# VHH binders against Ribonuclease D (rnd), part 5

Target 1, 374 residues: Ribonuclease D (rnd), of Desulfotalea psychrophila (q6ajf4)
Amino acid sequence: MKQENIISTTEDLKKIVNKALKLDAVGLDTEFVWERTYYPQLGLIQIALSDEECYAIDPLSIKDLSPLGELLADRNTIKILHDAPQDLIIMSQATGATPQNIFDTRLAAGFAGSISTISLLQLVSEQLETELDKSETRTNWLKRPLTEKQLSYSLNDVRYLRATRVILLSKIIGPKIKSWLQEELNLLNNPANYSTIADESRYKKVKGVNKLDRKSIGVAQEIATWREQKARELNRPRGHVIKDDILLEIAAIRPTRPEELANTAISTKAAERYGNDICQATARALNKKEVDLPHQQKRSQLSSQEKGALAQLKELITLKCDILGIDPALLGNSNELKKIIQTLYKGKTTHMRQSFGWRKEFLKDFYQIHRDTI

## First folded at step 1 (VHH)

Design b2 (framework vhh_3k1k_2)
Fold by ESMFold2-Fast, scan of step 1:
Structure b2 (fold): chain B 374 residues (1-374), chain A 119 residues (1-119)
Amino acid sequence: as target 1 above (374 residues)
Amino acid sequence: QVQLVESGGALVQPGGSLRLSCAASGFPFSDYSMRWYRQAPGKEREWVAGISGSGDYTSYEDSVKGRFTISRDDARNTVYLQMNSLKPEDTAVYYCARDYEWLGSFDYWGQGTQVTVSS
């Protein structure tokens, strides 16, 4: 008999948390709406104590979520999620707690002979022969009351996580690979994961910013910083203030007068609202000394020798991953692999995730070859 | 206390030759691969040549292959770069680097030596 309830009081939340803290593992997920606000709006938190005992926690009705924070930070009860980082950030912000003892089934799938980008629906289908309904993907999770179908749908996101973890661990080859997975999972315990990026650093996330000259990158930094502050003030997505492509156009022309914004695709309404702020941000950048401007992170082309080394790296990863049953994507994306080669050949001091821990161990033979030949 | 000291940089005419030296101290020299890098005005630092700890294996950037030769003298804790058939585009500050860790941890660099190729 399945037990499925919505939890709407702090007292009932405390009861469920007390039961969870006596278990070895629970499943967790969140539903949120992130369409018109700067921060995601938490709509629902799902918890599975077993495949038959699942609850939906209502953060709209519960003012004090600190009991959930106690569970989130508990070192004795494993919290199982699929694609954990965003859910952990949202729950950390809602509870004030730093997550501990996390098991990410998406990450684990990559060590268990599957892919590290697999959806929960596909993973549960492949591992448990169970088909999950995806019909509620466009639900407004802030609306109440929830229908029985919406509740049931939300609980299926956590119902099978405990069983999925057991199966995935059974498919991982040997204690060494299990230790590599545990190393990756332990990274989710780091408090730095749950801190916000400084506003002055947000420009680095704008695709194409490094194609600008240094003065224009300085303008992009000032405008991106202003945009973050304005977006938070208005509680709107940063793209609703100005989109990244418009920000790049503005940075390229470096407007000193609002009329110059007509040379960009910025809307008339946005130009009227923000033109003075944008020109002030531009002026701040143009008044900086050269030494205070951001460094341009230009991608250097690889030499023929470096391209050869990159091909060897990719081949080694593919062959070794095939033997070990590990997804090659866990070693790094194409840009990260290129950065490894450039770091080796250009002698830059770089802290990359491939320079420590299990990835360093995995790549040791490749690094040794390059040490011995260069 | 790890130190790398480059020497041998000079002004030379196109087609000329120079021999750069890098004197190393403060570490077991023969256990480490050694590399030469260069940085031209307005450009990023680029790898030029490398030699294994054993001295048996060498590698070169394509533009210097056949013209430059890297070698080492472990008895003197010195790595060398013999540069022949120098071109104006070889003008740069040349740096010696030690590979301490397998992934590009060239945290020990010399001060550099200036090579200028002009007529």
Scores: ipSAE 0.000, ipTM 0.204, lowest interface PAE 14.9, mean pLDDT 84

Design b3 (framework vhh_3k1k_2)
Fold by ESMFold2-Fast, scan of step 1:
Structure b3 (fold): chain B 374 residues (1-374), chain A 118 residues (1-118)
Amino acid sequence: as target 1 above (374 residues)
Amino acid sequence: QVQLVESGGALVQPGGSLRLSCAASGFTFDSYAMRWYRQAPGKEREWVAGISSSGEYTSYEDSVKGRFTISRDDARNTVYLQMNSLKPEDTAVYYCATDLYSDYFDYWGQGTQVTVSS
């Protein structure tokens, strides 16, 4: 196997980065494994300086990835990715840098007359009339040495990103739509995007937590917070500490003594390891004042008038997007649109992405019409 | 690489049934909730169904309740959407999604086309 396009030393990485910093744009991607750890395990970083000059950076061989951080944070060189967020989070974690000057071809496709969920394979086929080999879905990217096929497939993920960006920008006609795209791309510069959801908020992701009473939701919050901290400490998936269904069972019974865990499906090993921690988390929740407990979030039914307003909102989005040549999905999913209607009619103070920026501009006439009816 | 690959979309008569599959790879599947969305021609993307990481809890958009069932097979890293009593209004591209890191960044597959017509 020849490793012709693999970068395995910090010094060679510095050379490639210095070359990249002299260019207007480069393509980037990552390959990782995320099946047995709390954090993804970075396997490869791909970079395209041109369609002819592509490199696979080997993070298993390079201890200091800080030169890549300089490129990520650089305001003069555009980093082009397809479906950027996960790759940016992983590279940000590996380098300590906050990404700047990012171009996401998936977002751009939605503004260029395609769908905002399009795969890279389909996008390159449609825009450049070039067929890419399918990536290997179950490839272990941590295994070395890499096969020629694995290397070839990994480099195809970045090779055409520069050309794809040029074509997409040519299909976005007019300064207004280009400014909306740039506003969305600028959101990728926000450091908050690269922070994990707060430990204290993780309980909200546990499906079924809102069926518990408020005291048990408080217990679920404390246990979910503890579970995140323990999972990070051990570098294991949160479900390997305690699965969500076990967490809900524990929250429902509110154990103050470890022996009470026998009333749940928790494993004997987990009960021995974590029983005291779980009971301490329960005690923290039970010691909170009522006002400090999480509120139970129940979804309310839309009234007949609110359903009418939602239908009007959907019609406006469909019509206006058709005229402008942009994907309606960029405005929001069905649940987000329902939330807009509930906010207008019930005076909810919940922040939503449709209340600011280009989406607010897009929806301005709808907001003006419906605020006057309340 | 995180990947979601949908399959099972087809042309079906009104009243017919389809089962959609979504094969997931590159993350700890059994630790994350999974969702189905759909997008009809000229319409915004809408949420259809969700299933908790444990599989114990499910939720559905009102128009599909009683007709669609979401399920998961953690041994195969696959989520399913069983669609019964299909209507022309169900015609859409169906997408599988998961939220791995934050509320801002759902991961999506490329979709599978469902067409309900005579």
Scores: ipSAE 0.000, ipTM 0.204, lowest interface PAE 17.8, mean pLDDT 83

Design b4 (framework vhh_3k1k_2)
Fold by ESMFold2-Fast, scan of step 1:
Formats: structure tokens, sequence, C-alpha cells
Structure b4 (fold): chain B 374 residues (1-374), chain A 121 residues (1-121)
């Protein structure tokens, strides 16, 4: 590819952004590595102003990426991405801007008679009959200079996004379904998506934490909070400070003295380095009153009647989605559907995405039937 | 971008073996459970196998128990599916997946492009 397609200065970035801001829509993508650092390391940002005018922005050479932030936050120019969330988080972190006016072709595919889990390569193949080169999953995107092949591959990831959006919108059945897609896309504008979740909430993402008793969940919360702060301080992945399975073992044991860490699979080196911090975190949790401990997720199996209602819900979703050309996965995963049934049958008023907006509208007949039955 | 790239699919005779690989990038691989799914033409996607982020727990669909083995290599960011005693009924496109959860943007499982396995003479 031509070197003219590489943007390596803030001045040239401003020129490209000024062009983009005059357009209705642009394609965006990022390449990054996330192996040894707390935050992903941004290697490249691709932008497509048209199918023939594409640029690779070099974040390693550009001191100030704020002009890209102006584009990212602009409410008049649509930014088209495939599977947007991770790229948006990385660009938000790099620019300090909150993304606005986003079109995610992955979400749109789910409303357009395809699946909401489709890859960009498969989507472009199916919709445009164009074969893209396979993703280079092991490419070091921080290496310079980039090869012509690497640049070509990276630009092709954005080149077809504008055309893909046009075709997907043409396949959506009616203005109602288009409004449902727009509602889903508008969720990407929420600043909360781009703020770090509170350190004190990070324990919720540790698989298996709900199997612990309430006091041990409290210990897991304190250790996860400490681990997050330590990983950030060291600029290392959280798992390199302490892995989730070791964190769960520690929380189950509730060590008050470093010597008790010998009852876990923690390494001798990690125990020596972090033992005092871990015991202090444990002590903080053990000093909390019951009312201040995290709520344990209720152990819940579906009754025979609830299983019947779940089967009915799944059937309704399948049949209605077939008619409307919507991917059933957009209504919720298996755990979410089970939560709907439990909420209806046990009278719990818990926040669910299916209680609001287009999903509530989609499910209104199912909700009405169950209100009339109870 | 989260990327999952499957490989290893081929045409094999009944009773044969294949090893599928899934190369992952764009996330901290060691912190996520990984799963294999399959989809035959005209049928719904079916869960096949899962492995916990720690590698200490594995699970399988009843029809593949004892024949398939899931494993992971965190140093290479790769999950594997060893398939033995293959049957014509195992013919499908096999997909690698991870569950995505991020704040209010609770998303679907991230999927790879798939790899075709055909069991036939």
Amino acid sequence: as target 1 above (374 residues)
Amino acid sequence: QVQLVESGGALVQPGGSLRLSCAASGFTFSEYDMRWYRQAPGKEREWVAGISWSGGSTSYEDSVKGRFTISRDDARNTVYLQMNSLKPEDTAVYYCAKEEYYGSLDAFDYWGQGTQVTVSS
C-alpha cells in the first residue's frame, strides 16, 4: 500500500478528521495487543472516508490524538464499526472522548436476517460477496515499519463498512425494527460504557465467586479491589498479579496471616510479595457487618412449571424472530431468559434489559399472558 | 477487536480423529471461559464443550462425552478440541466462543468464523 495512506503527525490527523467531519459516515477499526499490560496497547487506527479513501493512523508516532476524539464524539458523523465495544473503549481511553453516533454492523446483522455473532469476514462475504484475508491474530501491531501486506489487511477491515451498513439497513423489515436497532445503537453513546467499572465491583466478573459463602464473597471483593489497583500500578494484566482461581481459593480460606496462604496454590514468590496486602484485604472484609457484605446470588433451579414457561418463552422468541428477521440471541442468552421467568414467577423486581425499551415491546404479549395467568 | 480464528477442520472417515484449534486475541485470554459450539446445515447451533478460565473444570454435551476433549494453552492464547471416534452426526461447522460482559454493554458470545468438519466416506 502507498505510504500516503499512513498518518503519522497530529497536523495530518487534523486534516483527515476535518474531512471526516464533513461526511455523513466513516468506517473505523483498531489493531492492538493486550498480552502484558493493564490496558490494551493501541497499534493502529483505521479510518475509511470512502471505499477508495482509507487511512491508517499511527498512534505510536502521534503525540496528541485529541482530534480523533473530536470525530469519535461528533453527533453528526456516523462511525461504523464491526463489533464496536472493545474498539470504542480503546479509542475512548486513547483520546479521552466519549463515543457518539455509532453504527455497529454486528448488531445490525442481527436485525437484518443474519446472526448477531457474525464475524466481519463472514458478514462481508455473505452481504458483498467479497473475500477478505484471514485475520492476522499473531501480528505484532506495535512493530514498525508495518509491511505493505499488514497495511493492506488493516485498511480492508474498514473499506467495506459503509457499503455493509447500506445493505444491512435495506434488509431490515420496516421502520419499527429499524427503530429497535437505533435504540440498541444508542446504548453505545452512554458514558458509563467507557468508564472503568468501580474497583469494588470487579469481583462480580470472577467466575465462581457466587459459589462462596457471603463472608468469602466479601473477602473476594476486597482482594479483587486490591488486585485491580496493584495491576494498574504495575501496568500488568490482573491475572499476572494473582489469577482468579487463586483469588477464589484465598477468599474461601480467608487468611488472616501470610502463613495461611500455604493452604492455597499461590506461588511462594507471590505469597512473599503480596501476603501482607492479601491479609489486610481479608481483614477489611472480616471487619464488615453482615449488612455491608455483598449480596450472594440466590441459588435457583427452575421448577417444572417455570421450565414450561421458559420453553414457551423460547418458542415465542423463535417464531416471532423468524417472522421479523431478528436473531433470537438479541433477546437474551439462556441465563437472561431464566431470569425473566424467575422474575415473573417469584415476584422479584430486578433490573433486566428485557424490562425496558424494544425488548419489552417485543415480549409484551408474553408478559401479558403471564399476568393474566397469575 | 476480539478475534477468534478456528482451524483444523477436514474431511475424515467415520472412527477418525481431528484436533481443532482456536487462536484468540484482543482480550486477556487467561481470564475467560472458552467454549466450542457446532452447527449442522438446517439445525440450530449446539454447545459442544467448555473449559474454565483456570483449566480446572471442563464440561461436555452428552453426545460427545468420552470422545471429545477440550484443553487450553494460555501461553499461546489457544483453546483446542480433540475429537476422537468421529461419527457422521458430528458433521458441522465448529465455532470457538467466549462470553462477553462489559458494564451495560452485556454482549453476546464472541464467535470465530468457524471450521468445517465433515465425517463421511
Scores: ipSAE 0.000, ipTM 0.162, lowest interface PAE 14.1, mean pLDDT 83

Design b5 (framework vhh_3k1k_2)
Fold by ESMFold2-Fast, scan of step 1:
Structure b5 (fold): chain B 374 residues (1-374), chain A 121 residues (1-121)
Amino acid sequence: as target 1 above (374 residues)
Amino acid sequence: QVQLVESGGALVQPGGSLRLSCAASGFTVSDYYMRWYRQAPGKEREWVAGISGDSGYTSYEDSVKGRFTISRDDARNTVYLQMNSLKPEDTAVYYCAAGDYLYEGYEMDYWGQGTQVTVSS
């Protein structure tokens, strides 16, 4: 393997894309670095036309990646990835295209008698009896030139995806389960997956925000919203603007004057730079009426009866998944299952992925039983 | 199955007002974060306004603050965008979108087909 396996011009990229568009399916992957920027920095894009014909596309050398965008959006050529969402977001941002016709082998593994959290290395070992080298896990993918070993390592991430897809589809039991997989894969076609993250909801991902009172949660929401906008403006990670634990300290104190920030662990430099913005965000929250503040998500403390129902739900999922050969994790994580129970018992209708599509079909008997009971 | 249908787009003179509607089917708008986006020819799609399902918290892009108001009618399962003091720069196709932030990994969002707003004399 030498540098000739690297595509470094738009003309060469167009050449391999034209070949890919004549195929039924291709493998894709990305390598990126996400340490000092708001968005990940794309280092490589790997493509497999076959297990013998693989290329590494160099986004640092190619100014126009739109030909790759044509492939991503093509409805006739399947793009096979392992754990697709992050790679698709990065490629969508780099090309401006909305991905279509995607096959995620991680999702497919969960429907094919394996686990939906399986690594590509383990999946290829189990399905193709091929052992992949994992020795290049700590490579700086922005550095050039790439070594022969680094290039070989990166291409192995896509080389076997086509073969893996064929085998996984052969192991999925019946047309119903295949239709459930296709429903999940079709979600990756949704253009909204590749749009801007909602700033106003980012505070919900701050661990510990629900320990605050409602006014402080309102302050946290305003500061988190401002922090997202500032981080994007500067192209820096949100934590480089203000870390989550400092954001929570500020929200608890509700500073109306920059001097009050001295009662938090915020650095002197950050307080000087952002103090006025932080106090303005706090003022916006404090000027809201009580009813307009975010509702505190009450701790997921279930009653004894609700805990019993959750145990029954988990048992039903485990038993039915074992019979069908699908991974229980595909039905939802522990927090999602708790929300199902709370929604049923408290009569609140919160939209959940378990209330529609194949998951609703899977859980229909459980819902009917509990609808009659409560 | 989720569907969003926008309506209310029209040709208006500068300084005029217009109200856009977004009717949802297959889900309840109060369970989602609802947003309005717009895209003018030759420009990137940009966010305009949002309303949260959590508390009804509203947010706006700086260029429309004070001129546009997003609201929700839960009984009609509809989201509105009231646009006042319209400018030629507001000319765009306006899109309604629904997002669910309870999902990890990728976001499940739904989009309408868009409604054209033209501001010219």
Scores: ipSAE 0.000, ipTM 0.102, lowest interface PAE 21.3, mean pLDDT 82

Design b6 (framework vhh_3k1k_2)
Fold by ESMFold2-Fast, scan of step 1:
Structure b6 (fold): chain B 374 residues (1-374), chain A 120 residues (1-120)
Amino acid sequence: as target 1 above (374 residues)
Amino acid sequence: QVQLVESGGALVQPGGSLRLSCAASGFTFSYYAMRWYRQAPGKEREWVAGISSEGGSTSYEDSVKGRFTISRDDARNTVYLQMNSLKPEDTAVYYCARELDYGDWYFDLWGQGTQVTVSS
């Protein structure tokens, strides 16, 4: 923990970034709190220049994190993280930069004969024979000053990332599997990963929305859009404005007058505060032309033939992954595999990650066989 | 750090019961849907059970319906999986997951897993 363990000024941040930009690779992680705000609140950003030179960057003391954005977007210095996506989203939002040249050790473990769900502590134990502190406490990362134990614990998340990457790459045999890993890592460079979904599309993430009729789905879309805008305005989680279950109840009754909200489980305070906004959102939906309403996408069950094809897909993935040393989970979860089967049997090309790149190459023979026999 | 930590995995006899727990930290637990998955050696990860935000709806894979029950305690930021009438085929590492809800990402926040072994 020494003298240079915490970076609390813009000048010191620029110094560390300039040093990092001269290196081939650095380790990165974040600590944050996401309980009462629309966006996560950054508590700490950890960086490892080597296993002996690690720093904790204090975002509560440094208002301009754009120098870190230069490192994040740099194409010559690899940024190594374990389970990168959430940390990259948070850092992208804090810096305004789009991440480039990322190495996720969790993904790499899945290509290196391990599992893609392995924890950092387990991975470091298995690959480097080093035992990290497994104490997981409820730490308020916004509290200052940080204790020496908290700081030491946080730096362990980045200290061994450089060494871990070297070992994982050594365990991947063959240029094809290495190219598949690199292709997967390159997906982390896509700017679309770091933009919020369009407000108008938020309703698609509300579980149960497809059980509503089309008019009510239209109402849910307008209310979900309004809810996102209100949550950002207030800097509160969307559920603190109105929860998904309540949103679905409101969409089902399509309220044109605030009094009708009494037929839902919405709180009296929320109904009083938002009743007029909710009714205006409902009116916007009801004024849309039928053709402009969202389509109802009811869940369909697999046929007997489709279930047989799914079993064949799962068997092919298991056997081929065993031979190649790849974690089957990287090909897709059970719901994704079901969508592949439904897409093939309908003759559609849909937007799914298994329809392009290395996953399409992996599944090429399965796709060819089933399209030729359907 | 957004984190999920599973516990409760053990070795049990066929017909036995286990209760798994998943403790969440670093996010507003109550409005996220939570899921349990499992992965047996040499097999892909399989969805087991799901519970909606606030616990209003539950869903199960056909092979576990009637034997497993998912529940949540939002005050403790914890989701549970009660497993009854365990079979050797239930042997797997069990994972807790939260659905990620941002951009074009297609992955869940995952825990490290907890090993369940049903002796034959």
Scores: ipSAE 0.007, ipTM 0.380, lowest interface PAE 8.8, mean pLDDT 83

Design b7 (framework vhh_3k1k_2)
Fold by ESMFold2-Fast, scan of step 1:
Structure b7 (fold): chain B 374 residues (1-374), chain A 118 residues (1-118)
Amino acid sequence: as target 1 above (374 residues)
Amino acid sequence: QVQLVESGGALVQPGGSLRLSCAASGFTFSNYEMRWYRQAPGKEREWVAGISGYGDSTSYEDSVKGRFTISRDDARNTVYLQMNSLKPEDTAVYYCAVDSPYEFLDYWGQGTQVTVSS
């Protein structure tokens, strides 16, 4: 008989957490909505103690989720998730805890002869030959009461995670590859994962910023920094403060007076609310020495020699991954591999995820050849 | 949980066209950069196209520039990839991905198979 119950009190949550802390591993998942807020809104937390004992935790009814935080941070009980990062971020925000001892079945699938982008439905079908009934239509997880079908559906996301982990570990080739997986899983323990990108770096993600001159890039950096802070303060998406196209227009004209904002497509209301802040941000950028301004990052095309090295790198990864049963995507996407080649040929000292740990070990022969010839 | 569901993959003849869709849920769609990637048998994942939040700018891999167009419908939480002048080398599983403000977040759909063959 399956124990599919909703947990709506702190006392019942403590009971389930106490049971979980006595187990070697549990499955976890979350449901959330992210419609109008800077941070996602937690709707449901699912936990599987076994295939037969699963619970849905209701964060809308439970004000103190700290018992869940104790489980999340526990070093003795493995928490199994499929595609863990966002679930861990939202649970970390809700509990104040830093996740520890995490097993991501999506990552493990990539080391076990499957693809690292596989859905939970496909993974469970491939590994357990079990068909999951899952709706692809968006559900409002903040709406109450939950239907029996919604509850049953949500618990399928955790029910088979323990069994899936056991099978995936059995398919990984040797202790070396298992240690590479463990290295990737250990990255999920880093507190830095659960904070946003530094505000001063956000301008780099604004498409078209590198088409501006250096002074205007400096203005864009200051405005993007301010916009991120304002968006968090208001708990609204950054585009609702000002859109990227408006930010670029402002950076191009470098306004010193709020009246100059009339030369952009900014709305009258936004100009009234933010004009002084925008002009102060502009002034901060204009008062910087040229040496302190961001460098303009023009994308250079790869030379013929660099294109040849990239093709060699891609071939090496494909062949070695085929032998080891590892998804090539775990080594890096095409843009990351281009960056490796540019770094090697231009003598840059930048650290990238492929310059340390298991990826460096995987690529060691390629690096050695190119350092001996350049 | 963030959901990205791709659709529109099919068998098509060289020179043909397909429109891929990616339905997104569980986040503020309009505020996020959306990307398309592809992976062919025996090959690595390749970035194909990107579109900024609210659609302010688009970018493409050189091999698809002029043939593919990325667009979005923020009211429907959907990103599209219009593929024209398809070639056999475009045969791949196509994936939709989201860009997040968090430092450690990389979200992918399950993919949709595109096969270009006569």
Scores: ipSAE 0.016, ipTM 0.313, lowest interface PAE 6.4, mean pLDDT 83

Design b8 (framework vhh_3k1k_2)
Fold by ESMFold2-Fast, scan of step 1:
Structure b8 (fold): chain B 374 residues (1-374), chain A 122 residues (1-122)
Amino acid sequence: as target 1 above (374 residues)
Amino acid sequence: QVQLVESGGALVQPGGSLRLSCAASGFTFDYYSMRWYRQAPGKEREWVAGISDSGGYTSYEDSVKGRFTISRDDARNTVYLQMNSLKPEDTAVYYCAADTYWEPSLYEYDYWGQGTQVTVSS
C-alpha cells in the first residue's frame, strides 16, 4: 500500500483536517489496544474524505492531535462512525475535544429497518453489496511499520461510511422517524459522555457492593477511589491492582492492620504491596461521619401488577416497532424497561432516557395510563 | 455548558412560606425530569420532590407531602419549589438537579446546582 496514505506529522494532519472542514461529511474510525493499560492505547485513526481519498493518521508519530480535535468538535462537518461511543471517547481523550455533529451508522441501521447491533461488515455487505476484507491474524495496532494488508483493512473501515449514511437515510420513512434518529444522534454531543465518572463514584459499578452494610460500603468507596488512582499511576487495569470480588471481601472485614488481609483471598504479593494503602483507605472511611457514608441502593421485586405492566410495555414496543420499522432494542433493554415500571409505580419522577424526547413520544400512551398509579 | 442556578433561599419563621427557583441553561430543558434535594447540617442529601419532563407527573418525599409543590415553566427554563407551612426541620441547603443517563456511554451523570440556603427559625 502507498505510504502517502499515512499521516505522520502535525503539519500533514492540519492539511487533511482543513480539507475535511470544507466537506459536509467524513468517515472516522480508530484502532486501539486495551489489554494491560488503564486507558486504551490509540494505535491508528482512519479518516475518509471520500470513497477514493482515505488516510491513516499515526498517533505514535504525531504528538499534537489538536487539529483532529478541531474536526471532532466542528458543528458543520458530520463525522460518520460505526458504533461511535468507544471511538469518540478515545479520540476525545487524545484531543481534549468534545465530539459534535456525529452520525452513528449502527444507530441509524436500527431506524432504517435493520438491527441496532449490526456489524460494519454486515451492514456494508447488505446495503452496498461490497465485501470487506477479513483477517484471522492477530493484529497489534501499536507495531510499526504497518503491513499493506493491515493498512488496507483499516482504511476499508471508513471508506464506505459516507455511502452507507446516504443509503440508510433513504430507507428511513417519514420526517418523524428521521427526527427521532437526529435526537438520538444529538445525545452523542453531550460533554458528560466524555468525562469520567468521579473516582469516588466508581464503587457504584462494583457488582454486589449494595449487599454490604453502610460502613463497609464506605470502605468500598475509599478502596475503589484508591484503586483508580493506583491503576492510573501504574498504567494498569483496575482489576490488576485489586479485583472487584477481593475489594468486596476487604470492605466486609474493614481491615485496620495489614495482617487482617489474610482473611481475604488477596494474594500474598498484593497484600505486601498494597496492605498499608488499603488500611489507610479503610481508616479514611471509618473516620467519616455517618451522614457522609454512602446509602445502600434499595431494590424491590416487581409485584404481580407491575409484572403485568412490564409485559404490556414490552408488547407495545414490539408491535409499534414492527409497524414503524424500528429495532425494539432502541427503546431500551430489559433492565431499563423494568426501571420504567418501578419508577412509575413508586411515584418517583421518571429520570431516564425514556422520559424525554422521541422515546417519551413513542411511549406517550403507555405513560398516560399510568400517570395516576400510586 | 449545562448550568443550574438556584435562588430564593432565605430566613423564614415557622409556618411561613418560600418559593425556590432553579434557572437552567445549556441543555434542552423540556427533555429532562427535574428534582429538588436538600442537605441539612450533619445530615445526608435527601430527595424532596420531582417533576417529569412533561410536568404531568410529580412526586414528593413523605415528610413534605401536602406542604411542598414542585412545578416547571418550560418557556423560562425554570423549575420551582413552593414551600408552605415550613418547620425548623426543613432547614437545609436546597439543590436543583437534572438527572440524565445514556447507557451506551461509559459514564452516568447528574447535573447539580450550587444550592440555596433555607433557614426556618424563630
Scores: ipSAE 0.000, ipTM 0.121, lowest interface PAE 13.9, mean pLDDT 81

